# Designs tried in a protein design chat: VHH binders against Type II nicking enzyme V.NaeI (vsr). Part 24

Target 1, 166 residues: Type II nicking enzyme V.NaeI (vsr), of Lentzea aerocolonigenes (Lechevalieria aerocolonigenes) (Saccharothrix aerocolonigenes) (p50186)
Amino acid sequence: MSDKSSRAAARARAHASGTYPAPLNAGRSRNMQANRRSGTKPEAALRSALFKLGYRYRKDFLLRLGDGVKVKPDIVFTARKVAVFIDGCFWHVCPDHGRQPTTNEWYWSPKLRRNVERDRTVNQSLTNAGWRVLRVWEHEELQDAVAAVVDTLHHLEHGFDTSAED
Key: E = the ipSAE of ESMFold2; O = the ipSAE of OpenDDE; V2 = 0.75 times the mean of E and O plus 0.25 times the DockQ between their complexes.

## First folded at step 18 (VHH; framework vhh_7n9e_1)

Design k3 (from z2 with F108L Y110V; at its last look DockQ between E and O 0.70; V2 from the best seeds 0.72)
Fold by ESMFold2, look of step 18:
Structure k3 (fold): chain B 166 residues (1-166), chain A 121 residues (1-121)
Amino acid sequence: as target 1 above (166 residues)
Amino acid sequence: DVQLVESGGGLVQAGGSLRLSCAASGFTFSEYYMYWGRQAPGKGREWVSDISYSGGSTYYASSVKGRFTISRDNAKNTLYLQMNNLKPEDTALYYCVKDTYYDSSGELDVWGQGTQVTVSS
């Protein structure tokens, strides 16, 4: 079986055995899909748009950053050291759509807190290792996400320091 | 092949102490947050405590804060829960859990089989 099929089967078995919580409620489903135009995953749409513009990148590229920090960004520009994440509003608790879950709070409340903490750790570890980190929310429009990536790559090529005072 | 083996449970009188251990194998232990969960007889599961990669951040359920201490030894691939001033309400099957950072990988949390803690009144 493929990795995705195997994981779906493992989750079903864990749920049936009582080891893993039941599927989340409708509120979560609505928020996770709220900004999609066609049902295409936002990371796939962004990858396709960048590829059509002539950009080449890696996906499924694992970065190990020391002190236990590892991550697979949604898009990786290895030569330029740019890591791009498309953050789901529920999983990463966006200010606009993030909500405290109403079912299985025993599992989800601490889980979401840990995810936010790890987001911060990942960003710092990548920055310390010389990577430029770009995070965009899944609710943002595709053309805005594309522009953000292109701007980041353009500033890096021109030697622009985004933290400098001018 | 992830394995989590809990030990250190048993029968103890109220006010007593126990130290739970969880031996981890089949993954790089230091790359994962870990947590303890528990399930009392006839009740749903509860989160008890979690700990970051190096142990720099720890969190506790309000019912155990000040009495329980989570720790880890990354050199020994072992997670611990020191339980002091135990109460009958702490009676439960205690589970060691490998926590996953949600990302595109879709990896699931992994639960051990649990170790029984019984606190007599």
Scores: ipSAE 0.639, ipTM 0.889, lowest interface PAE 1.1, mean pLDDT 80
Fold by OpenDDE, look of step 18:
Structure k3 (fold): chain B 166 residues (1-166), chain A 121 residues (1-121)
Amino acid sequence: as target 1 above (166 residues)
Amino acid sequence: DVQLVESGGGLVQAGGSLRLSCAASGFTFSEYYMYWGRQAPGKGREWVSDISYSGGSTYYASSVKGRFTISRDNAKNTLYLQMNNLKPEDTALYYCVKDTYYDSSGELDVWGQGTQVTVSS
């Protein structure tokens, strides 16, 4: 069974046991999924674009921070200490697309709250550890996401030059 | 394998107290948010309380706020729920739950088997 099939089966069991909200209808499930751009996952697209531009980075890189926070950014520039996250609009409560679920609130309301809280904790922990944190929403255009990453990297390189002139 | 074993449930009179415990194993306990859920007879599951990695943040359902206290001992891999001023409507199977963070992983929350709490009028 493909990893995908196993996950689907696990979800079905969770639905049956009531540990995970079952979608009320196929349409709402699709809406939650439809916010995912059809095609290449945003993270894969961004990684590919950056690679084509000559950037080298780590994927699936586990950062263990001194305060006990553990995180795996989507893209890690280790030398420059830049961590890039591509956040889902639903799970991370995008200000443009994030909505509080009106069904199965017992599950989703506290879940989303915890996610947002964890994001803040991760951001603070990374910052305290000297990392630059860049979060990109999944709904953002690829070119904008690339520009944001490139600009961030560029500013870090030049910021060292401006401090030498003072 | 992740294991969550609840204990401390029982029969108690209204106004009484219970302390639930959850023994966690099979994962790094301190790296996860934990929460309590419950399911009353004939009702759906409901969220009761959750706690952050270090216990610095705690949240409660409105129905239990001021009466229940969630805590954790990361050195002991144990989650607790102190339940005071228990009411008949608190009667339920109480579950310890390991939360998940990454939406892309497809990982699901892990639920224990539950411990029964019965509050008599």
Scores: ipSAE 0.819, ipTM 0.940, lowest interface PAE 0.6, mean pLDDT 89
ESMFold2 (binder alone), look of step 18: mean pLDDT 85; pTM 0.849

Design k4 (from z2 with F108V; at its last look DockQ between E and O 0.66; V2 from the best seeds 0.72)
Fold by ESMFold2, look of step 18:
Structure k4 (fold): chain B 166 residues (1-166), chain A 121 residues (1-121)
Amino acid sequence: as target 1 above (166 residues)
Amino acid sequence: DVQLVESGGGLVQAGGSLRLSCAASGFTFSEYYMYWGRQAPGKGREWVSDISYSGGSTYYASSVKGRFTISRDNAKNTLYLQMNNLKPEDTALYYCVKDTYYDSSGEVDYWGQGTQVTVSS
């Protein structure tokens, strides 16, 4: 079984045992999910599009950033130090679709708060380690996500980091 | 090989104190947020308190804030809950929980077996 399939099974077992309640609205974005013509997850669609354009990257690349911070970005360009995340609207509480939980609040309310805190910590830790962080919401169109990645990589090839300007 | 072993529960009179401990093994303890959950008799589970990687951020359920203190010792792989001014409504099975980040990965929280706290009036 693939790593993703075994994790889905672990989540199902935790749900059945009462240690992982299913959310009422699991962070769906109609726009990003509507671009799945074959059932492809948003991160897989972005990876495929970038690969077809000739870009090469790592997946499953673990970054340990100190002070307990570790992360596996959805797409990693190791040489250029670009980390790309595809954020689920529910899991990361997007400004347009984020919701206060209405079911199983005992679990989800503190869980979502902790996720937002960890997003901020991850971004700061990656930036401090010299990485460019690109976060893309699952509700964004695939072509917009591709353009954001390509623009970031093109800027690094043809310019320097603007944060170094006076 | 993840294990969470809670201890320190027992019977105590209202107004008393207990300190719960949770010995963690089988994972890099300092890389995880941790929390305490509890389940009172005949009730659903509830969140009690959580703590960040190094203990810099702590949060409490309103029902225990000011009475309970969460802490951790990353060198000893141990999570703590100091419970003061205990009330009969604090009676529950208390669980140590290894939190997960970015649940879209399919990882789930890991719950210990719990330690019983009984507060008599």
Scores: ipSAE 0.683, ipTM 0.904, lowest interface PAE 0.9, mean pLDDT 81
Fold by OpenDDE, look of step 18:
Structure k4 (fold): chain B 166 residues (1-166), chain A 121 residues (1-121)
Amino acid sequence: as target 1 above (166 residues)
Amino acid sequence: DVQLVESGGGLVQAGGSLRLSCAASGFTFSEYYMYWGRQAPGKGREWVSDISYSGGSTYYASSVKGRFTISRDNAKNTLYLQMNNLKPEDTALYYCVKDTYYDSSGEVDYWGQGTQVTVSS
């Protein structure tokens, strides 16, 4: 993984070259940020909560699937084959908070479309490989996200196959 | 390091055809969506077409739909853009672009240096 500083520099260069749209106004920036949970990153919060409950998992675990799809879920339960994603509302086009940008549409419109398509491809690939996929939106309450993960794990242990609604 | 090298551009008369190629290296080509962008003189960048990992899905800007065809050869690490029935308004620098997937990574799309396409009236 490139250093955070290197990534910031790359982004700045992309802004300067016009290959990545810079925020044009505070409103757009707010729309991209407003969907973020205040406080700790949703991923870290969920991981911490699950750990405190005694769950053990992998983070930053790269899954290479048989169809050539690779993915790195936020939380991986390898023994149970459960992959948990925490999706950003903007980037993954949350039904509640996702919005199509009205500026720099040349970049954002196809970008967001591709993101959604990738999510579908990843979900299908994981499912085909025998993984249970759980996606949580960043706007969801921590307790709800924890409950969703725990419930998923519980059902697998007790032989209840509830298909996670994609 | 990621490298994208475009080729196939040139001068062509209206109604003519060109085939652009993009040679990719420095990453696993088949693991990324790819797309073509362009920039005409005095205009902003424009999205032209994109293609999924295996080429199963393709999309086009309305301005080029029906005339352009995006494709890829993952064995050759090459992206293509077949451009038919070219128009003067297609005149631009055409870029091959490696897409990014993870929003949290802070990674940005990688753009090639471009190949010039000029369509004369």
Scores: ipSAE 0.795, ipTM 0.937, lowest interface PAE 0.6, mean pLDDT 88
ESMFold2 (binder alone), look of step 18: mean pLDDT 84; pTM 0.834

Design k6 (from z2 with F108M Y110V; at its last look DockQ between E and O 0.40; V2 from the best seeds 0.65)
Fold by OpenDDE, look of step 18:
Structure k6 (fold): chain B 166 residues (1-166), chain A 121 residues (1-121)
Amino acid sequence: as target 1 above (166 residues)
Amino acid sequence: DVQLVESGGGLVQAGGSLRLSCAASGFTFSEYYMYWGRQAPGKGREWVSDISYSGGSTYYASSVKGRFTISRDNAKNTLYLQMNNLKPEDTALYYCVKDTYYDSSGEMDVWGQGTQVTVSS
């Protein structure tokens, strides 16, 4: 069974047991999924674009921070200590597209709250550890996401030059 | 494999107290948010309380706020729920749950088998 089929089966069991909210209808499930750009996953697209530009980075890189926080950013620049996250609009409660679910609130309301809280904790932990954190929303255009990453990296390189002139 | 084993449930009179425990294994306990859920007879599952990695943040459902206290001992891999001033409407199967953070992983919350709490009037 493909990893995908196993996951689908696990979800079906969770639905049946009531541990995970079943979508009320295929349409709402699609709406939650439809906020995902059709085609290449945003993270894969961003990685590819950056690679084509000559940037080298780590993917699936586990950061263990001194305060016990563990995180795996989508893109990691280890030498520059830049962590890039591509956040889902629903799960991370995008200000533009994030909505509080009106169904199965017992599950989603506290879940989304916890997610946002974790994001804040992760950001703070990374910052305290000397990392630059960049979060990109999944709805953002690829060119904008690339620009944001490139600009961040560029500023870190030049910021070292300005401190040498003082 | 992730295991969550609840204990401490039982029969108690209204106004009484119980302390639930959840023994966690198969994962790094301190790296996960934990929460309690419950399911009353004939009702759906509901969220009761959750707690952050270190226990620095706790939240409660309105129905249990001021009466229940969630806590954790990361050294013992144990989650607790102190339940005071119990009411008949608190009667339910109580579940210990390991939360998930990454939506892209397809990982789902892991629920224990539950411990029965019965509050008599």
Scores: ipSAE 0.802, ipTM 0.938, lowest interface PAE 0.6, mean pLDDT 89
Fold by ESMFold2, look of step 18:
Structure k6 (fold): chain B 166 residues (1-166), chain A 121 residues (1-121)
Amino acid sequence: as target 1 above (166 residues)
Amino acid sequence: DVQLVESGGGLVQAGGSLRLSCAASGFTFSEYYMYWGRQAPGKGREWVSDISYSGGSTYYASSVKGRFTISRDNAKNTLYLQMNNLKPEDTALYYCVKDTYYDSSGEMDVWGQGTQVTVSS
């Protein structure tokens, strides 16, 4: 397999995992930074959009989950136990933009592998503790990320939407 | 405040064994992945092995796989490296390293002072 083909397969697996929303245009993926003016970090853009819609949350809230797992999600809804992460493409090795390091790879190659492994451990630990985990790549469109958060919150308040299956 | 103190290095004949220890203090040891690095004389640094929070996952550089074993004792805040079938190319200053999970906090890895391992031919 070519590097593009292997990355496409990895994208499909990541989206199928259930913690990453599919983009509005399934055949294309847009950088979330492309939906903002220069200088605004992706997490700040998502926080601002949710704040304008009337949502209130904690940021930089440290969670200790036992067995050595600690994490500081980008957005935390404490009462509803929803944790939202905006994953940087390099640090979390996204399917579209992840790269093998070519400089200082003695340090970075094992570092990135450990980060990916810890992402999985964090997701499992949060889920085991009753949290809903939502991860959004920094390359995703802002409105897709907003919709995913809002849908998650509404699903938890109303349970499963049975009217949508009529 | 973070301190990592390596010990157990020394001079050994090729084919021999050594066990390195790293005493950790100033942080909650069980909340961090740990790794060993090394630096041979006149060479750059190299990653050797790492270990997860509980020790459930371990990884090794290809040059040491099958000969070295990393372990940890979270109750004693101690990281270990058992080195068997040592070769002259294993000669290096060995470092214990506190790994960080990347996030926006800016927390960086912390390296100990190292312990010298010298393997004679």
Scores: ipSAE 0.655, ipTM 0.897, lowest interface PAE 1.0, mean pLDDT 80
ESMFold2 (binder alone), look of step 18: mean pLDDT 83; pTM 0.830

## First folded at step 19 (VHH; framework vhh_7n9e_1)

Design j1 (from k4 with Y110V; at its last read DockQ between E and O 0.54; V2 from the best seeds 0.69)
Fold by OpenDDE, look of step 19:
Structure j1 (fold): chain B 166 residues (1-166), chain A 121 residues (1-121)
Amino acid sequence: as target 1 above (166 residues)
Amino acid sequence: DVQLVESGGGLVQAGGSLRLSCAASGFTFSEYYMYWGRQAPGKGREWVSDISYSGGSTYYASSVKGRFTISRDNAKNTLYLQMNNLKPEDTALYYCVKDTYYDSSGEVDVWGQGTQVTVSS
């Protein structure tokens, strides 16, 4: 992966050439950056909370699925085959907070559609490979996110996984 | 380095057809969505069509739907755009674009240099 400086330069070039929409202001820029999947505050908080509870997991773990899909969940429980994603409300089109930008629609409309489609593909591929998929929105309360993960893990350990048959 | 090289553009009369090709290198082609964009003189960039990893899903702008067909050959690392029933308003520089999935990396889409399509009345 390119370093931060290289990425910033690439974005600047993309802005200059019009291949990537420039933010209208610094506030929007920060919001868009904050909604990125990796290294977000919600991600770090959830990881920390789970770790404090004694759970051990993998981060930045690349899953290569049999159908050729490659993905890095935010949190991976390899033994239990649980993949946890923390999805940005903007990038993944949260039903509560997701919106279509009113500017540069030529870029954002198809981009966001593709993102949602990819999420569906990833979910299906993981499921087919025997993984439990848990997606948490970035806007969700930390306690709820933790509870969701812990509940999922608990049910798998005790054989109460009813969702595999749906 | 990622390279996208478009070809197949040219001058054609209204109602005519062209087939654009994009030769991709420097990345695992089958792991990315691809799309075509265009820019007409004096206008902004426009999305034209996109295609999923395997080509199982395709989408089109309303302005080209029913006339254009996007496809890909992952074995050849090539993206295609079949353009039928071309109109003067289709005149533009057409770009092959590598989409980004891992937006957490701060990556941006990669655009080729483009191939010129000119449709005369």
Scores: ipSAE 0.810, ipTM 0.941, lowest interface PAE 0.6, mean pLDDT 89
Fold by ESMFold2, look of step 22:
Structure j1 (fold): chain B 166 residues (1-166), chain A 121 residues (1-121)
Amino acid sequence: as target 1 above (166 residues)
Amino acid sequence: DVQLVESGGGLVQAGGSLRLSCAASGFTFSEYYMYWGRQAPGKGREWVSDISYSGGSTYYASSVKGRFTISRDNAKNTLYLQMNNLKPEDTALYYCVKDTYYDSSGEVDVWGQGTQVTVSS
């Protein structure tokens, strides 16, 4: 008995139910999956690098910001009020790798629009609550992401001073 | 357990109106975008309309814009779809859907069982 016929039937049922229609952009997904081949997710790599540099932060720290906005940033510096997100290129419609799907557009086009809108809402809500928001794309190099976080923390510490020239 | 229970469907003459309701339970309703989907007999699924957390942003498929109005009552955990000037092409099973915001969560959309709308010529 062929395993192909049972898997094909399962995929057909998933498509008919609308549980997870696949977009036509597997080529970019393959590159991002290859970047995860070592088993290290971008957020885990950034967390590890920051921890090795001596920074302390929370993960899984839920922020409820009112008006229905809740979020768990990938990295939270509670004392300095910095929230860091590692955005997947497909789900958050990255300018360099984001592509509007042409297959299953009935599902994905409105879904991706809503995700972009929610990103903006989260950023505004965090900013209004006194947080600095840093969003880093999963395709960015680790060292650049680390530098962005460190620079943000350093400048926020000095941002409470009158003027910094030194 | 997340539950979405649609109601308000039925048989209606072309040009008529219906108001669909979706009673939501098992989650904090106000913390989620919601949408309506539909599926006509022998056709693929279609997104119809969605609504933001507070109802401040609403969007409609071009086929229903100007005729349908999505709304929500967060105090009653209820999603609505007012459907006016109904056409035979609107005949479908209508689904209430709890949308997901894909960040680090990994959640997937939850679909109700649907309510049938039949528009006769």
Scores: ipSAE 0.699, ipTM 0.909, lowest interface PAE 0.8, mean pLDDT 80
ESMFold2, look of step 19: ipSAE 0.677; ipTM 0.894
ESMFold2 (binder alone), look of step 19: mean pLDDT 82; pTM 0.820
ESMFold2 (binder alone), look of step 22: mean pLDDT 82; pTM 0.820
OpenDDE, look of step 22: ipSAE 0.765; ipTM 0.929
ESMFold2, fold request of step 23: ipSAE 0.686, 0.619, 0.667; ipTM 0.900, 0.883, 0.896
ESMFold2 (binder alone), fold request of step 23: mean pLDDT 82, 82, 82; pTM 0.817, 0.817, 0.819
OpenDDE, fold request of step 23: ipSAE 0.776, 0.784, 0.784; ipTM 0.934, 0.934, 0.936
ESMFold2, last read: ipSAE 0.656, 0.673, 0.689; ipTM 0.895, 0.903, 0.899
ESMFold2 (binder alone), last read: mean pLDDT 82, 82, 81; pTM 0.817, 0.817, 0.811
OpenDDE, last read: ipSAE 0.775, 0.785, 0.762; ipTM 0.933, 0.937, 0.928

Design j2 (from k3 with V110S; at its last look DockQ between E and O 0.32; V2 from the best seeds 0.62)
Fold by ESMFold2, look of step 19:
Structure j2 (fold): chain B 166 residues (1-166), chain A 121 residues (1-121)
Amino acid sequence: as target 1 above (166 residues)
Amino acid sequence: DVQLVESGGGLVQAGGSLRLSCAASGFTFSEYYMYWGRQAPGKGREWVSDISYSGGSTYYASSVKGRFTISRDNAKNTLYLQMNNLKPEDTALYYCVKDTYYDSSGELDSWGQGTQVTVSS
C-alpha cells in the first residue's frame, strides 16, 4: 500500500499544474474500477446512467479545435458545449494509481508523457473554444461522476429543464 | 491505409551527418504527434525523439540530445530527423511512427518500414 500523504501531495501537484482535475471522492474510487473488472467500461457505465436519467448526448463525436487538435470526448453535450472525459489511471497517469511502466519502458514512458501533454492541450483548446471540460478518473465512484456531470449542466441552464439540448 | 516511408539513411563516417525524411499519407498528418524509434542490430527498440502537432514541443532521448533535431513540415506531410555528429552506437534501423492519443481505444501506433543508418568507425 502506497503512502497516502505522498499520494495526496502528488495529486495536488497534478491538479495545480492543470494536468488532471482533482478526484471527486478519493474514498469512492472502487465503483468505476469495479465496473471495469466486470467487463463494463467506465465510460459505458457513465453513459448508461446519464441516459437513464433522461440526458441525451453524443458519443464518439469528433471535435476539431484548430491547430491540429482533435479529440473524441467520452460524452459530448453539443448544444451546451460540455465535453466529458473518463481518464484511465494508467494512460493518463493519475496521482493515486499512476506508475512508471517496467515492461517496454522505451515505448510506454514517452507515450505516457505525450498523453499527459495532450490532455493539457486538449483542455486548453476546448476552453478557448467555449467548451466546459470535465475530466473524471476511472477510479471515481459512478454516482459521484454522474453528479459532477449533472452539476456542470445545471450551471448552464435556467428553470427546471434537465433534458439535454442539441 | 496509413503509409509512412522513411528515407535518407546510408553509410556515413563517425562525426558525419544525415537527414532522415518520412513521407506520410493516408491520414491528416498535422493532427498527430510523430516520433522516431530505432533498433540497433541484435538489440531492442528505442525511442529517439518526438514532436507535437505543430512542432511546438520536441523531446529527445538523452543519448541523442544536442546532436539530433526533429522537425516536421505539415504542408509537405513530412517528418524529419537531422542527425549530426554521428557515432557508431547510432547505427540502427530508424522508424517513423504515427502516435495515437488515448491508446485505450485499441488503436495502435503506425510504424514505417525503417531506413538503415550505418556509422563506421
Scores: ipSAE 0.638, ipTM 0.886, lowest interface PAE 1.1, mean pLDDT 79
Fold by OpenDDE, look of step 19:
Structure j2 (fold): chain B 166 residues (1-166), chain A 121 residues (1-121)
Amino acid sequence: as target 1 above (166 residues)
Amino acid sequence: DVQLVESGGGLVQAGGSLRLSCAASGFTFSEYYMYWGRQAPGKGREWVSDISYSGGSTYYASSVKGRFTISRDNAKNTLYLQMNNLKPEDTALYYCVKDTYYDSSGELDSWGQGTQVTVSS
């Protein structure tokens, strides 16, 4: 993993070369950085809450699926085959908060479309491999996210596989 | 290290065709979406086309739809752009780009050096 300083330098170079949109202001820059998948506040909070409830899980667990899809869910229950994702509202285009940027549309429009498409591909691949997929938006309340995970796990333990083909 | 080397550019008359190639190395090619971008003189960068891991999904900018075709050969680690019915407004430096999913690494897209396409009237 590149050092924070190294990443900042890489972004600066990308901004200078026009290969990555420069943020309009410091506030937007911070928001964009905060929307990264790993190490976000919502992710940490959910992990902590589940751990306190006695659940044990894997983080930073790489799943290699038979169709060649590689993915790293935020929380993995290996025995139960449950993959939990905490999705950023911007990057994953939340129905409530996702928006198309009005600047640098050449970059963001296709980028966000590809992200959504990849999410669908990942979901399908996991499902085909027998995994239960649970996606939680970063804006969701912690208690709701915890409840969703716990309910999913509980149903699997009691044979109530509500695997409705979403 | 990620390397993307574009080729196939050149001078062509309006209505002509070119086929661009991008040789990729330094990463597992089949694990990434790829796309073409371009930059015309005095203009900003423009998205042209993208392609999914296996090539099952392709998308195009409205300006090139129906004229350009993106494809890939994962066995050869090569991305292609077939450009037909070229127009003067297609004149630009064309870039091959390795997309990113912006996962935990915070990785940025990787860009080639580009190949020049010039379409004369």
Scores: ipSAE 0.815, ipTM 0.939, lowest interface PAE 0.6, mean pLDDT 89
ESMFold2 (binder alone), look of step 19: mean pLDDT 82; pTM 0.818

